# VHH binders against Flagellar brake protein YcgR (ycgR), part 6

Target 1, 263 residues: Flagellar brake protein YcgR (ycgR), of Thauera aminoaromatica (c4kar8)
Amino acid sequence: MAELSTPSPASPAPLDGGRGDELEKFTLRGARQILQLLQDLITHRGLITAHTGGGHSFMTAVLKVDEERGRVVLDPSPDPQANRRALAAPRLTCVTQLDGIRIQFPLVGLGEGQDKGRPALFAPLPAEMLRLQRREFYRLQVPLAHELSCLLKAEDLARKPVEVSARVIDIGAGGVAVVVPTGAAEFVIGGTLPACRLALPDGEPIELDLEVRNLNRQTQRNGTEQLRVGLRFAALPRAADTRIQRYIFKTERALNAKARGGL

## First folded at step 4 (VHH)

Design A2 (from p1s with S31D; framework vhh_7pa5_2)
Fold by ESMFold2-Fast, scan of step 4:
Structure A2 (fold): chain B 263 residues (1-263), chain A 121 residues (1-121)
Amino acid sequence: as target 1 above (263 residues)
Amino acid sequence: QVQLVESGGGMVQPGGSLRLSCAASGFTFSDYAMSWVRRAPGKGPEWVSTISDSGGSTSYADSVKGRFTISRDNAKNTLYLQMNSLKPEDTALYYCAKDYYDEWGSYFDYWGQGTQVTVSS
């Protein structure tokens, strides 16, 4: 009863393998890169959640990298059942985070033994590690209720200056996607839109130069044509970057809290 | 940017009490759930307790239930762990950890350098 209302300890879900094509560009396969990242986890005392399958996981940390034997040494769980599940699993999926970067890697062939007279788990070095900066991947779908807009300073078909208020449909740390009516302005990929204004719910509009990255024409059910424009933020001031990330985080958190059985 | 500084550790006799504190800076403390995690000599890290962003919900590891109490003061950006009826097996380095929540779940994105608790005669 009371336990149903208590927060769970941190336990990240492994990323879906079906997203492999989207994640390939963030996957490290170089031996030196893998060794460096594992050493960073040791240096920063990174806490790792190791998933053993069937909804089971345990907390561990990398104790050292044994380059001569080509293996990583891990802290065993204080729970003997967790260690037995880990040793029986064909694969561990290890998930951690350092400095806002999600790190995920598989370990295959887990064994147990001693390191300097203490119990330890051993595994061959992973052949790949996912290093995913939230900034490079995640895009928040903007709720319609937020009425996020961006005032674009562009040119019309006759090359005359025009201001267009565009609805923001998604937002990430690196840019926004907006929707404008077809013919409201002309856009060219690689072109810069100077002094545009991004309106977030709180505070003054953020003045930014935006670079056009992609264009997609779409027809709505009412027969109205609209243009979806992908725009990159140019030269983000620290304060603007912080405000954008705060908006993304808080909105994402609120949506996820509701999805998990919030009010 | 984000900084978590633990304090309040020390040496205590079995059955004694200690209160740990964690001073948080560089983020909006009241927006995040917070946890205590410990590492004892020869053992891996062990989750101890979590408190929700408002302080309205708490959870504890079975090994500390009824003895430890987690609390927070959002006005002071401080997390606490009241430890009563301490046992030798509570000897560990205690870390303050910031919870992070995204579309893929919850995990710790920052933790402090820890404060040492030693329970011995």
Scores: ipSAE 0.185, ipTM 0.583, lowest interface PAE 4.6, mean pLDDT 80

Design A20 (from p1c with A33S; framework vhh_7pa5_2)
Fold by ESMFold2-Fast, scan of step 4:
Structure A20 (fold): chain B 263 residues (1-263), chain A 121 residues (1-121)
Amino acid sequence: as target 1 above (263 residues)
Amino acid sequence: QVQLVESGGGMVQPGGSLRLSCAASGFTFSDYSMSWVRRAPGKGPEWVSTISGSGGSTSYADSVKGRFTISRDNAKNTLYLQMNSLKPEDTALYYCAKDYYDEWGSYFDYWGQGTQVTVSS
């Protein structure tokens, strides 16, 4: 009934997550870049978590890149059951880190054999590797009770300067998403909003420059229209970065603690 | 800025004990699960043990259950591994690893340089 338990802290991770277009700018497809990145993982003794599906994973590392045969050589797990699951899996999703950047790649067609007389796993070189700045993708959903706002300096429909107090709906290390009523201001993708003011509960508003990255028109449940604006921190002072990270960590902890309190 | 620095390794005879330490900095230590991982000569990396951020939950590889104890001191930002009844098979470089879970799943987003444990006659 149950699969054999593997003593591993890892959980399943989809390679793409259905974000093909968003991830393209972070995807390496050049053979030379892929080879270099795999070599960097060898040099830095990268610990790789290989997800085999069904909630199973094991730890591995790249031993060698065989450029002539177009193959990567991997450490097998010391757990024979983990190796059997890996060999039976249609795909491994390999996840690791280099210089604080998440690296993710698929391996298909895994086989077993020996490298210099020692057991090894072999797979064709991946056709692609993702390099993801986790900080840029992580978004904390801002609790409504925090009433977080950002005072934006923009232009109205007549191209006159206007200040709009926008509600912050999510926040990450790389930026915020805000909502504004339709027609409150005109936003242009790639445009810069200087000297905006982000109000955090922990003190004085943070003054920062924001770049417009995306726009999404949404209909509220009551039928009114609003505009969601994705904003990147164009220039973030160290002190501001520290305060934003502190807010994110503290809020995440408080939300998790409250959720667990019901148990 | 995230750093994990292991210490406490060394040489010991079979049946002996060692206590490993890991000094963490650059993140809010108590918010994250921490793990010990080892890599023996000629073998791939092996997960050894994990402890939750609060210290209230622990787990161990079957090969070390009953012999190793993981613990943490959140006031000192330090992770420990008490290793008892050591066997030659425990000879490895031991890494302190920071667990991370995001929308893509769980993995180790940082690990230290490791501390060498050698169990021999």
Scores: ipSAE 0.342, ipTM 0.747, lowest interface PAE 3.3, mean pLDDT 81

Design A22 (from p1c with A33E; framework vhh_7pa5_2)
Fold by ESMFold2-Fast, scan of step 4:
Structure A22 (fold): chain B 263 residues (1-263), chain A 121 residues (1-121)
Amino acid sequence: as target 1 above (263 residues)
Amino acid sequence: QVQLVESGGGMVQPGGSLRLSCAASGFTFSDYEMSWVRRAPGKGPEWVSTISGSGGSTSYADSVKGRFTISRDNAKNTLYLQMNSLKPEDTALYYCAKDYYDEWGSYFDYWGQGTQVTVSS
């Protein structure tokens, strides 16, 4: 019995920034590469969600690349308000997919006019485009208010089984970092902790196997030592992976909204 | 096609109440987190509230906590925002937004057209 993912609605809002060093390796800056990718979007009739800032978006498409004039021609929205917002925006962020790969690019200097007697939007060619492969290395700093915990199944100093509730300090697609009091349990780099339970704010705890990847002793301000343990998720089921990613990105968005006063 | 249609906005006096509705169609409503996002004239958008697909978990911006209640009726594919003790600073266009979560981030992939809430004397 194959489990097919229900297709999600196809057009996400743009990546929330903040990991520019991670995204640099996915950035195309060559003029020929950019022209070819835009042409591929035309050829495949790629649906583009154009984000005009402020959480507004509309569907557009690249109609034409005018290499001589260094510009791209876009379909205007049927909503006149969306077009007015786009023209007023200092930048559009365009999001699309080609052959299952997320593609994002900025457009600046949007203008309006006509192409072959039809209304059209025009913008200079983008100086960069993102072609995203995998987002494996992002780590969310967990807010203390979330009280995220992981119940670890380990051994104490006498080799007796113990359960330790550890506070999760960061979390990513590949694992978590937790803190435990020094001496609460023994950890060995490369060792596996089976059937641990990760408690997210919504839903039942996620059961998972964790591999110890690193250990770091820390001295707290009160002089008490704690151990930071880096733990890798072993073969995470898709449902668990989806819940963890949802938590990460939802929390990231909420923190960005609070810090910046907007989305 | 995915459609989000807001209603229930209007003009009220400070201290008044309004209930916003968002009629959703074109997707399995109960599978997705839904959010309210507002935009005041001349300001950036502000996230207001999110509700889980089942309705079992909710979260709120600090500015509305204790005054607003988000809820959903999955049988009717409808999202609600009950707004009590309204203040002039709650004046905004209120958007219903569909949350989209994937390997590349959490996104609002679809937006309603918005419903205007004006709180003034």
Scores: ipSAE 0.045, ipTM 0.290, lowest interface PAE 3.9, mean pLDDT 79

Design A23 (from p1c with Y32H; framework vhh_7pa5_2)
Fold by ESMFold2-Fast, scan of step 4:
Structure A23 (fold): chain B 263 residues (1-263), chain A 121 residues (1-121)
Amino acid sequence: as target 1 above (263 residues)
Amino acid sequence: QVQLVESGGGMVQPGGSLRLSCAASGFTFSDHAMSWVRRAPGKGPEWVSTISGSGGSTSYADSVKGRFTISRDNAKNTLYLQMNSLKPEDTALYYCAKDYYDEWGSYFDYWGQGTQVTVSS
């Protein structure tokens, strides 16, 4: 629609605000580690998506690592325009995968030349590379259309049992965030809510124990006040974990497919 | 080792049809969305189409909607692109790409070597 803003193409960045220190353990800074990883990309014929900014990227590959000159040699695009954009970019963001592990690294100071008589792109070795193993702290924003809910078993202000149907706004391998009307129940950080029921679009509700991790009061634009409650899964059975992961995976892939359709 | 091998490219007249195939190996094919990306002479890479792991959801670039159909056969680990009403501007090297999903989102983590499609009159 014309009234909706069109998302700008973003350069991928596993490092987002607030996670710099958490991702440090996945950051390779040793020259030998970087050389070894680039050589592994050559050996396994890793193909790379290189983002040049401005909504542009190209498919490339590491052709060679020149240890003596401290350079990486990349396969240029058959599109001269893509090569010009890459050369003009202040940095490339390169994203690839090796054996199920996401690798991301910047390249700065890209130049052009020839390697063994063929056109090639050259760049100094990156000062750092990210080598990310799968971690279970990603949070999927739940589509409103999924009507995903969690029936919470809690207590009211008089300590009487109360059931609250809460809308799930995000979900990860370790827990969910829900919204409830202010005053619907009393929540205490560190408290356990036993035998709650998570309703996914497919299958029977999942019965699970939840631990309250955080509370945040929010005022909506219409003046309605809601409480955002962060909840951790306690003692999650493998079957339940598998169902939750399957939902997250399928939903994220569907959202990505829709996002790509907007290109 | 993950491998994506494209086939079915060739030369065709405008208005003709081609069916591309991508044979995938080294991963659980049904767990991953798959995409076709093309690289035309004188142009940057262009995303063409994506299909979900189950095949239940598809998406297409505006330039190919109504003419191209993406499909998959999970039993054969094969991705397909049926290309109808081909135009000279569809001339490109067509790449099969694997979408990777994790806690940091999805990305194209594997590409094939590409298969050349040439539409000429």
Scores: ipSAE 0.095, ipTM 0.382, lowest interface PAE 3.6, mean pLDDT 78

Design A24 (from p1c with Y32S; framework vhh_7pa5_2)
Fold by ESMFold2-Fast, scan of step 4:
Structure A24 (fold): chain B 263 residues (1-263), chain A 121 residues (1-121)
Amino acid sequence: as target 1 above (263 residues)
Amino acid sequence: QVQLVESGGGMVQPGGSLRLSCAASGFTFSDSAMSWVRRAPGKGPEWVSTISGSGGSTSYADSVKGRFTISRDNAKNTLYLQMNSLKPEDTALYYCAKDYYDEWGSYFDYWGQGTQVTVSS
């Protein structure tokens, strides 16, 4: 697929949701780090989705890094309209993945020409690159003793509203994973569950909107099926974010203290 | 490296049927969930259906439930979409996509060039 008219939750999409400050801690600004990461994309022939704005994108790859001229060389789209949109765009947002590492970077000042007699796109080296490693997606495994739950507002097969109390099995800065009995409600990847309530210790439930990101059916030891649902926090308020982080830190510290106690 | 090649599209009358195929290569097909995504001209992509690596679990968009069936043949590295009771609204370029899952959600890391489905009288 060389071009998309709009990004979807099911495609490689920018992690830019108007929370640039949240992603700053994962941003690389060192010239050597940027050059090395671009070289890794070349070595592994990383497929890049380049977003040109207005919901348009196309697939590309880094052909080479021209250090002498301070620029990257990119594969043009086989679609001439995608290339024209890219050249007219004030900025490209490039998104890719290598072995579970999410990489995102801007390109400005795009031009066209040839590399070794073949059409190519050129841009100055990016001043920054976002790099999210697996360990930076830390998820606290919720202790069973905490009985952490999330009240989901969903729909059944007949599109009737239902409330499902789901057990939270893990939690991180970006979301939760929950389990529900198979058939309790209908979940669609990319769907939004509004006004759900996350019950944390030490206070009132947190009201939040959740986006369904993944679904995995699991068979329990007793033969019953459960649905594991991955849910992303949509537009989490600062107070809610603070409470979730406090829960994660407190629980991790308590688990570490137990381990150090030799129990 | 990774290649996904769609086929089976064409023109069909409302109420008709088509079966799409996707030939996969360059990765261990049975280890990856696979999806169908469609894009009508001038509109954004719409997720249609997903099947787990083993074929044991499937899911569908509300717009196609009861009409479309996703399946796979892991011995042949092939993904299928059986489309029944086709409507003009199903007219789109249909893409075969390889699923990727991380802590932030579900994305597609590869897809093919697409196969055109046109439903019209």
Scores: ipSAE 0.014, ipTM 0.195, lowest interface PAE 8.1, mean pLDDT 78

Design A25 (from p1c with T28D; framework vhh_7pa5_2)
Fold by ESMFold2-Fast, scan of step 4:
Structure A25 (fold): chain B 263 residues (1-263), chain A 121 residues (1-121)
Amino acid sequence: as target 1 above (263 residues)
Amino acid sequence: QVQLVESGGGMVQPGGSLRLSCAASGFDFSDYAMSWVRRAPGKGPEWVSTISGSGGSTSYADSVKGRFTISRDNAKNTLYLQMNSLKPEDTALYYCAKDYYDEWGSYFDYWGQGTQVTVSS
């Protein structure tokens, strides 16, 4: 049952984009940028999955951008029921990819009509479009059982060298997020932490330079404060990149197998 | 890195048969469901068939049930579509598509360039 594919690409849950502030840096809001991206989808013949809610979706493509009327023109589904669901939906969430980049955007106020004598769907231009480079953005949530850690070489409040063993909470091709106790070390956005050591489950720790990209203070349910630090890999050697990617793919595969009724 | 390459299309008369292939690389093929999608001139994309990662489950569009068979060879990283009793309305560009599900929902994250199938007298 868990492996059973749907008759069409349907979302088992509504696609909501739900990360807020974390996604803002990847969100396009400029009218020219939105128009250009939609035109790129036309040029590359992007296959779009449009989620209508309630676990339903249909496939579409952008036929054209009508800049004068401020709207996009889309292919309707050959399934009349899918079109009825789309027209009844308060919002469509459209998802596609372009050269390995995930693109997502909402459409509100869908209507139907004709374009050059063919049935077509119309909607106002989206106010925003999300662009995520899959390779760089994808983050594996690290299983607690893996006890994955990174030894950070940082400075304390007095600018003295300190080593902090930080728990890795997520990992991607471009970096890691770690948690440290409040006060363990000082971090500044844009600062470099040289010769840190990332410990994967097998093999020697990977020695690498990390750049601090973001900081977020969190209060845990037990009342303890911790600091979440987002770290970018600087000048990652190819052998290290390969090991990190193998860990990510192997772990995701194991998690997917468990979810499909494995263990 | 991810690549899907379709082949096997061509021109055939009504009632004829064609076998499409899709060679996949750059990902763990057996971990993902795979689909065939077609796009006929002047029409939107139409889902044709899906097969689970293990090959244990298949689904078909009503328009092709009983005529088309989807299959996969995980040892060879290859997806197939056997098309029998072809009709003029099956004329389309046929895409191999990789299904993906993440925290934001399901979609096709990769597809090939397509292979053209033309059914005419």
Scores: ipSAE 0.342, ipTM 0.746, lowest interface PAE 3.2, mean pLDDT 81

Design A26 (from p1c with T28E; framework vhh_7pa5_2)
Fold by ESMFold2-Fast, scan of step 4:
Structure A26 (fold): chain B 263 residues (1-263), chain A 121 residues (1-121)
Amino acid sequence: as target 1 above (263 residues)
Amino acid sequence: QVQLVESGGGMVQPGGSLRLSCAASGFEFSDYAMSWVRRAPGKGPEWVSTISGSGGSTSYADSVKGRFTISRDNAKNTLYLQMNSLKPEDTALYYCAKDYYDEWGSYFDYWGQGTQVTVSS
């Protein structure tokens, strides 16, 4: 039994993640475009992570596209439990990359059978596929020396307000990833943390609302557990967006200059 | 820019051992979890093992628990897989994969070309 251990009570955020208007230009809905993209994944032997919900996922790949029956054929997991979980799921969220571009698509109505005498999974062709240029969604890895932090306003298990100073490990136009000690607060995927304070260099902390997108439990070398929390900017103030972009640009430029000559 | 290059594969008899290496470049190695994934001939990909960026947390597929050990040397930007008590069913092309987590979920954003492991008898 093999599972990727990223805790989530539900599948990863749907294609739009609450950003439907921004993601429309990256969404393929033409049947021929979808068929071509799936063929490209076959040609490039793409490793696909299929998320089945509840923090569970398995590795797969597209074996072929059956145009006549309007379905995609996928490699099953060698783990029977992962296949049972996938077949029971109302939806799979499939994620991969092609030439540095994030590719994501849903599969609904998964079935099992055989292809050329070997086990296979089948699903109707997806009605849409998301193709996101990573440069549009760049995340700056925050240098440890910057000691960038975000004061999270959350609740403990007793629903008492608690403030947690979290270390920011990456930051982009759409959000941040932070790490907190395990047990410091209760986080619920899709929950909103209001009036959090992001401490950037050069100015007052930025007050903003954050939506919890993902949770991942990590154990450090010293045995201390920490939780990695992915957070989306839910209500980004006008001036805050400018300051965040300026920090990203300035830091990336400084890191590129520091790495000069091959690192 | 991002490159992952596997090495250390080869032919070995059942019960033997091999140590795989993956040389990483083009990103801050210690900031990302790394995984080993394998593909046996005519089969789909199977996740084998993951190690956190710091090296403090590891996880393994049930099929390899107790036999394989994942490790990393962040000073050398290198990932390792120590494989002991090898079985014929371990025969596969082994890929080094970079884990990525964004606001839409976890996936592998880069992987290498793989190194072949053949366990014969």
Scores: ipSAE 0.475, ipTM 0.806, lowest interface PAE 2.2, mean pLDDT 82

Design A27 (from p1c with T28S; framework vhh_7pa5_2)
Fold by ESMFold2-Fast, scan of step 4:
Structure A27 (fold): chain B 263 residues (1-263), chain A 121 residues (1-121)
Amino acid sequence: as target 1 above (263 residues)
Amino acid sequence: QVQLVESGGGMVQPGGSLRLSCAASGFSFSDYAMSWVRRAPGKGPEWVSTISGSGGSTSYADSVKGRFTISRDNAKNTLYLQMNSLKPEDTALYYCAKDYYDEWGSYFDYWGQGTQVTVSS
């Protein structure tokens, strides 16, 4: 039996968060499109990670789409505790991929029962599904040798301004993940960090506003605790976006050349 | 293009051993955690094991702990699963899966076609 849960007490925020305007063009709302996409997930045996909140998730798959009853049928977790958490959750956030495209959808009103004599989970058909080309939200793992950093403008536990130099561990079109020592600053999911400075190898630091999206606490081998902070770019200027994309492209190209034996 | 190709499955008697391999291409292998996931006949996917990108951390499902060992060779872009003391309950299609974690959640962003393991006489 297995359930994939983040080690963090804070659950990951949904991809949407405050990005409704940005993601609207990637959102499917047509009933026929939704049915076809769910059927494609069945056909390709898609592995789905269902987030139940509180840092908990489990692995599932769509068993069938029941058009007559307007519902999806899902595999339950082999872990009974995961199923209990799922049934108690107000919402599941389901994430998967199909042909390199990131697929995300909510399920509300989860129930349990049987399908063809086997335990199953049931939910009404989602009213929307998000379909994102992976490249737009792909996260580059930043090579340690690049020593990429971001100077965060935050507050300590006493609400005093503090500047924290954080190591960037991954970067994408939508944001960065950074590592800070536990207790260095107070972070609140949904909070905004204004006028932070992202240092890229070429040129001056980029000044930008960052929104806190998730928190993940991690214990190092030496017993030191570090906090991984997921940060979304808020109102990214075009010039900054271009520089970030250029860095990602150049670094991916270099890593691909290394993986191909110097091609 | 990302590809994950599993091999090493087959038929084996209870108590036997198999070693599964997964050949990875199209991404920086050492930068990502990798997992083995299985699907038994008539059942949903079950997570089996995960290994960190460096190979320094591993985790296992309770049902396989002490019997299975996950490992990786980053120089060869290959993931392995050593399966010992196999039981009929281990019969399943075994998938190699690439872990992905972004600021909005974690999921598997790629997996292979699977390799069939059948534990029976």
Scores: ipSAE 0.388, ipTM 0.768, lowest interface PAE 2.9, mean pLDDT 82

Design A28 (from p1c with G53E; framework vhh_7pa5_2)
Fold by ESMFold2-Fast, scan of step 4:
Structure A28 (fold): chain B 263 residues (1-263), chain A 121 residues (1-121)
Amino acid sequence: as target 1 above (263 residues)
Amino acid sequence: QVQLVESGGGMVQPGGSLRLSCAASGFTFSDYAMSWVRRAPGKGPEWVSTISESGGSTSYADSVKGRFTISRDNAKNTLYLQMNSLKPEDTALYYCAKDYYDEWGSYFDYWGQGTQVTVSS
């Protein structure tokens, strides 16, 4: 059978998702702060999703921090293929949560060996770690009743232009996640899909450029496969940004009202 | 406050069955995909299974495919894992995990304390 990656989309994307200086205040660059945060992850036994690129990821955890040698030690995957992909990857993007805060950091130069006689992965300490409060990275799960769609302009396996209507499953300030049938189009992480059209419930479709950030293959109960594609808004116009934020705000408010016994 | 509480673990002989449950609170359960993750002594975490928000889609690790069944009851905010034909290598602490996704990728933003499953003769 096909190799089972973790259920998470792979994301070799930059730490800030292209937000540059906006996230600098949330970025730890001091060696002592980085060491302390990694120790906090050990203490809280954080589950870490390590993205290796190409739609692949695996579960890991920090075993220890070796301050003297400037490196972090990680649990290897029980899947040998996941470990091989990790060792071959130019970069791992590690993502976890601590006390409601998203934590993300890169690891470069991954190696394998042993820690106290047990297999382990190790890498130099990251030069930066991102800490984001939930409000800074909020994602709205799109209600099925809203029937949100995005018309993607992509290429097929022969590199011919194709248009794919994709269902939007979640949306945030920085992008959307969509679902497409496996094989409907070729997606390359880091690739740009120009002039796509996002249809919100009210108003004309929003024309925007989307960057492919991650891919995750899902199997439906009937055996049919679909691809979940994470897409970043590239150079979003102010008017479009306002409409998207307004949709997110209104929908979140409506969902909160329903959860409290409203309509 | 988000809480995930696992139960149903225990000791069972090879070939036996167990049903794990996870009670969720503090978030809209029906809006999120849910997963089971396990940790065996001296090993890192291993993803076991995921179920979509509606329960219409499931996926499994090759090591458990055909033996385990993930399900959910959105009216009760509860996730389940039916474990059949258990093997000694299934011995682990089993965690319920909440999936979260954003433009940088997916990860688990909450997980429970785990429930111990021991398969031995």
Scores: ipSAE 0.466, ipTM 0.808, lowest interface PAE 2.4, mean pLDDT 83

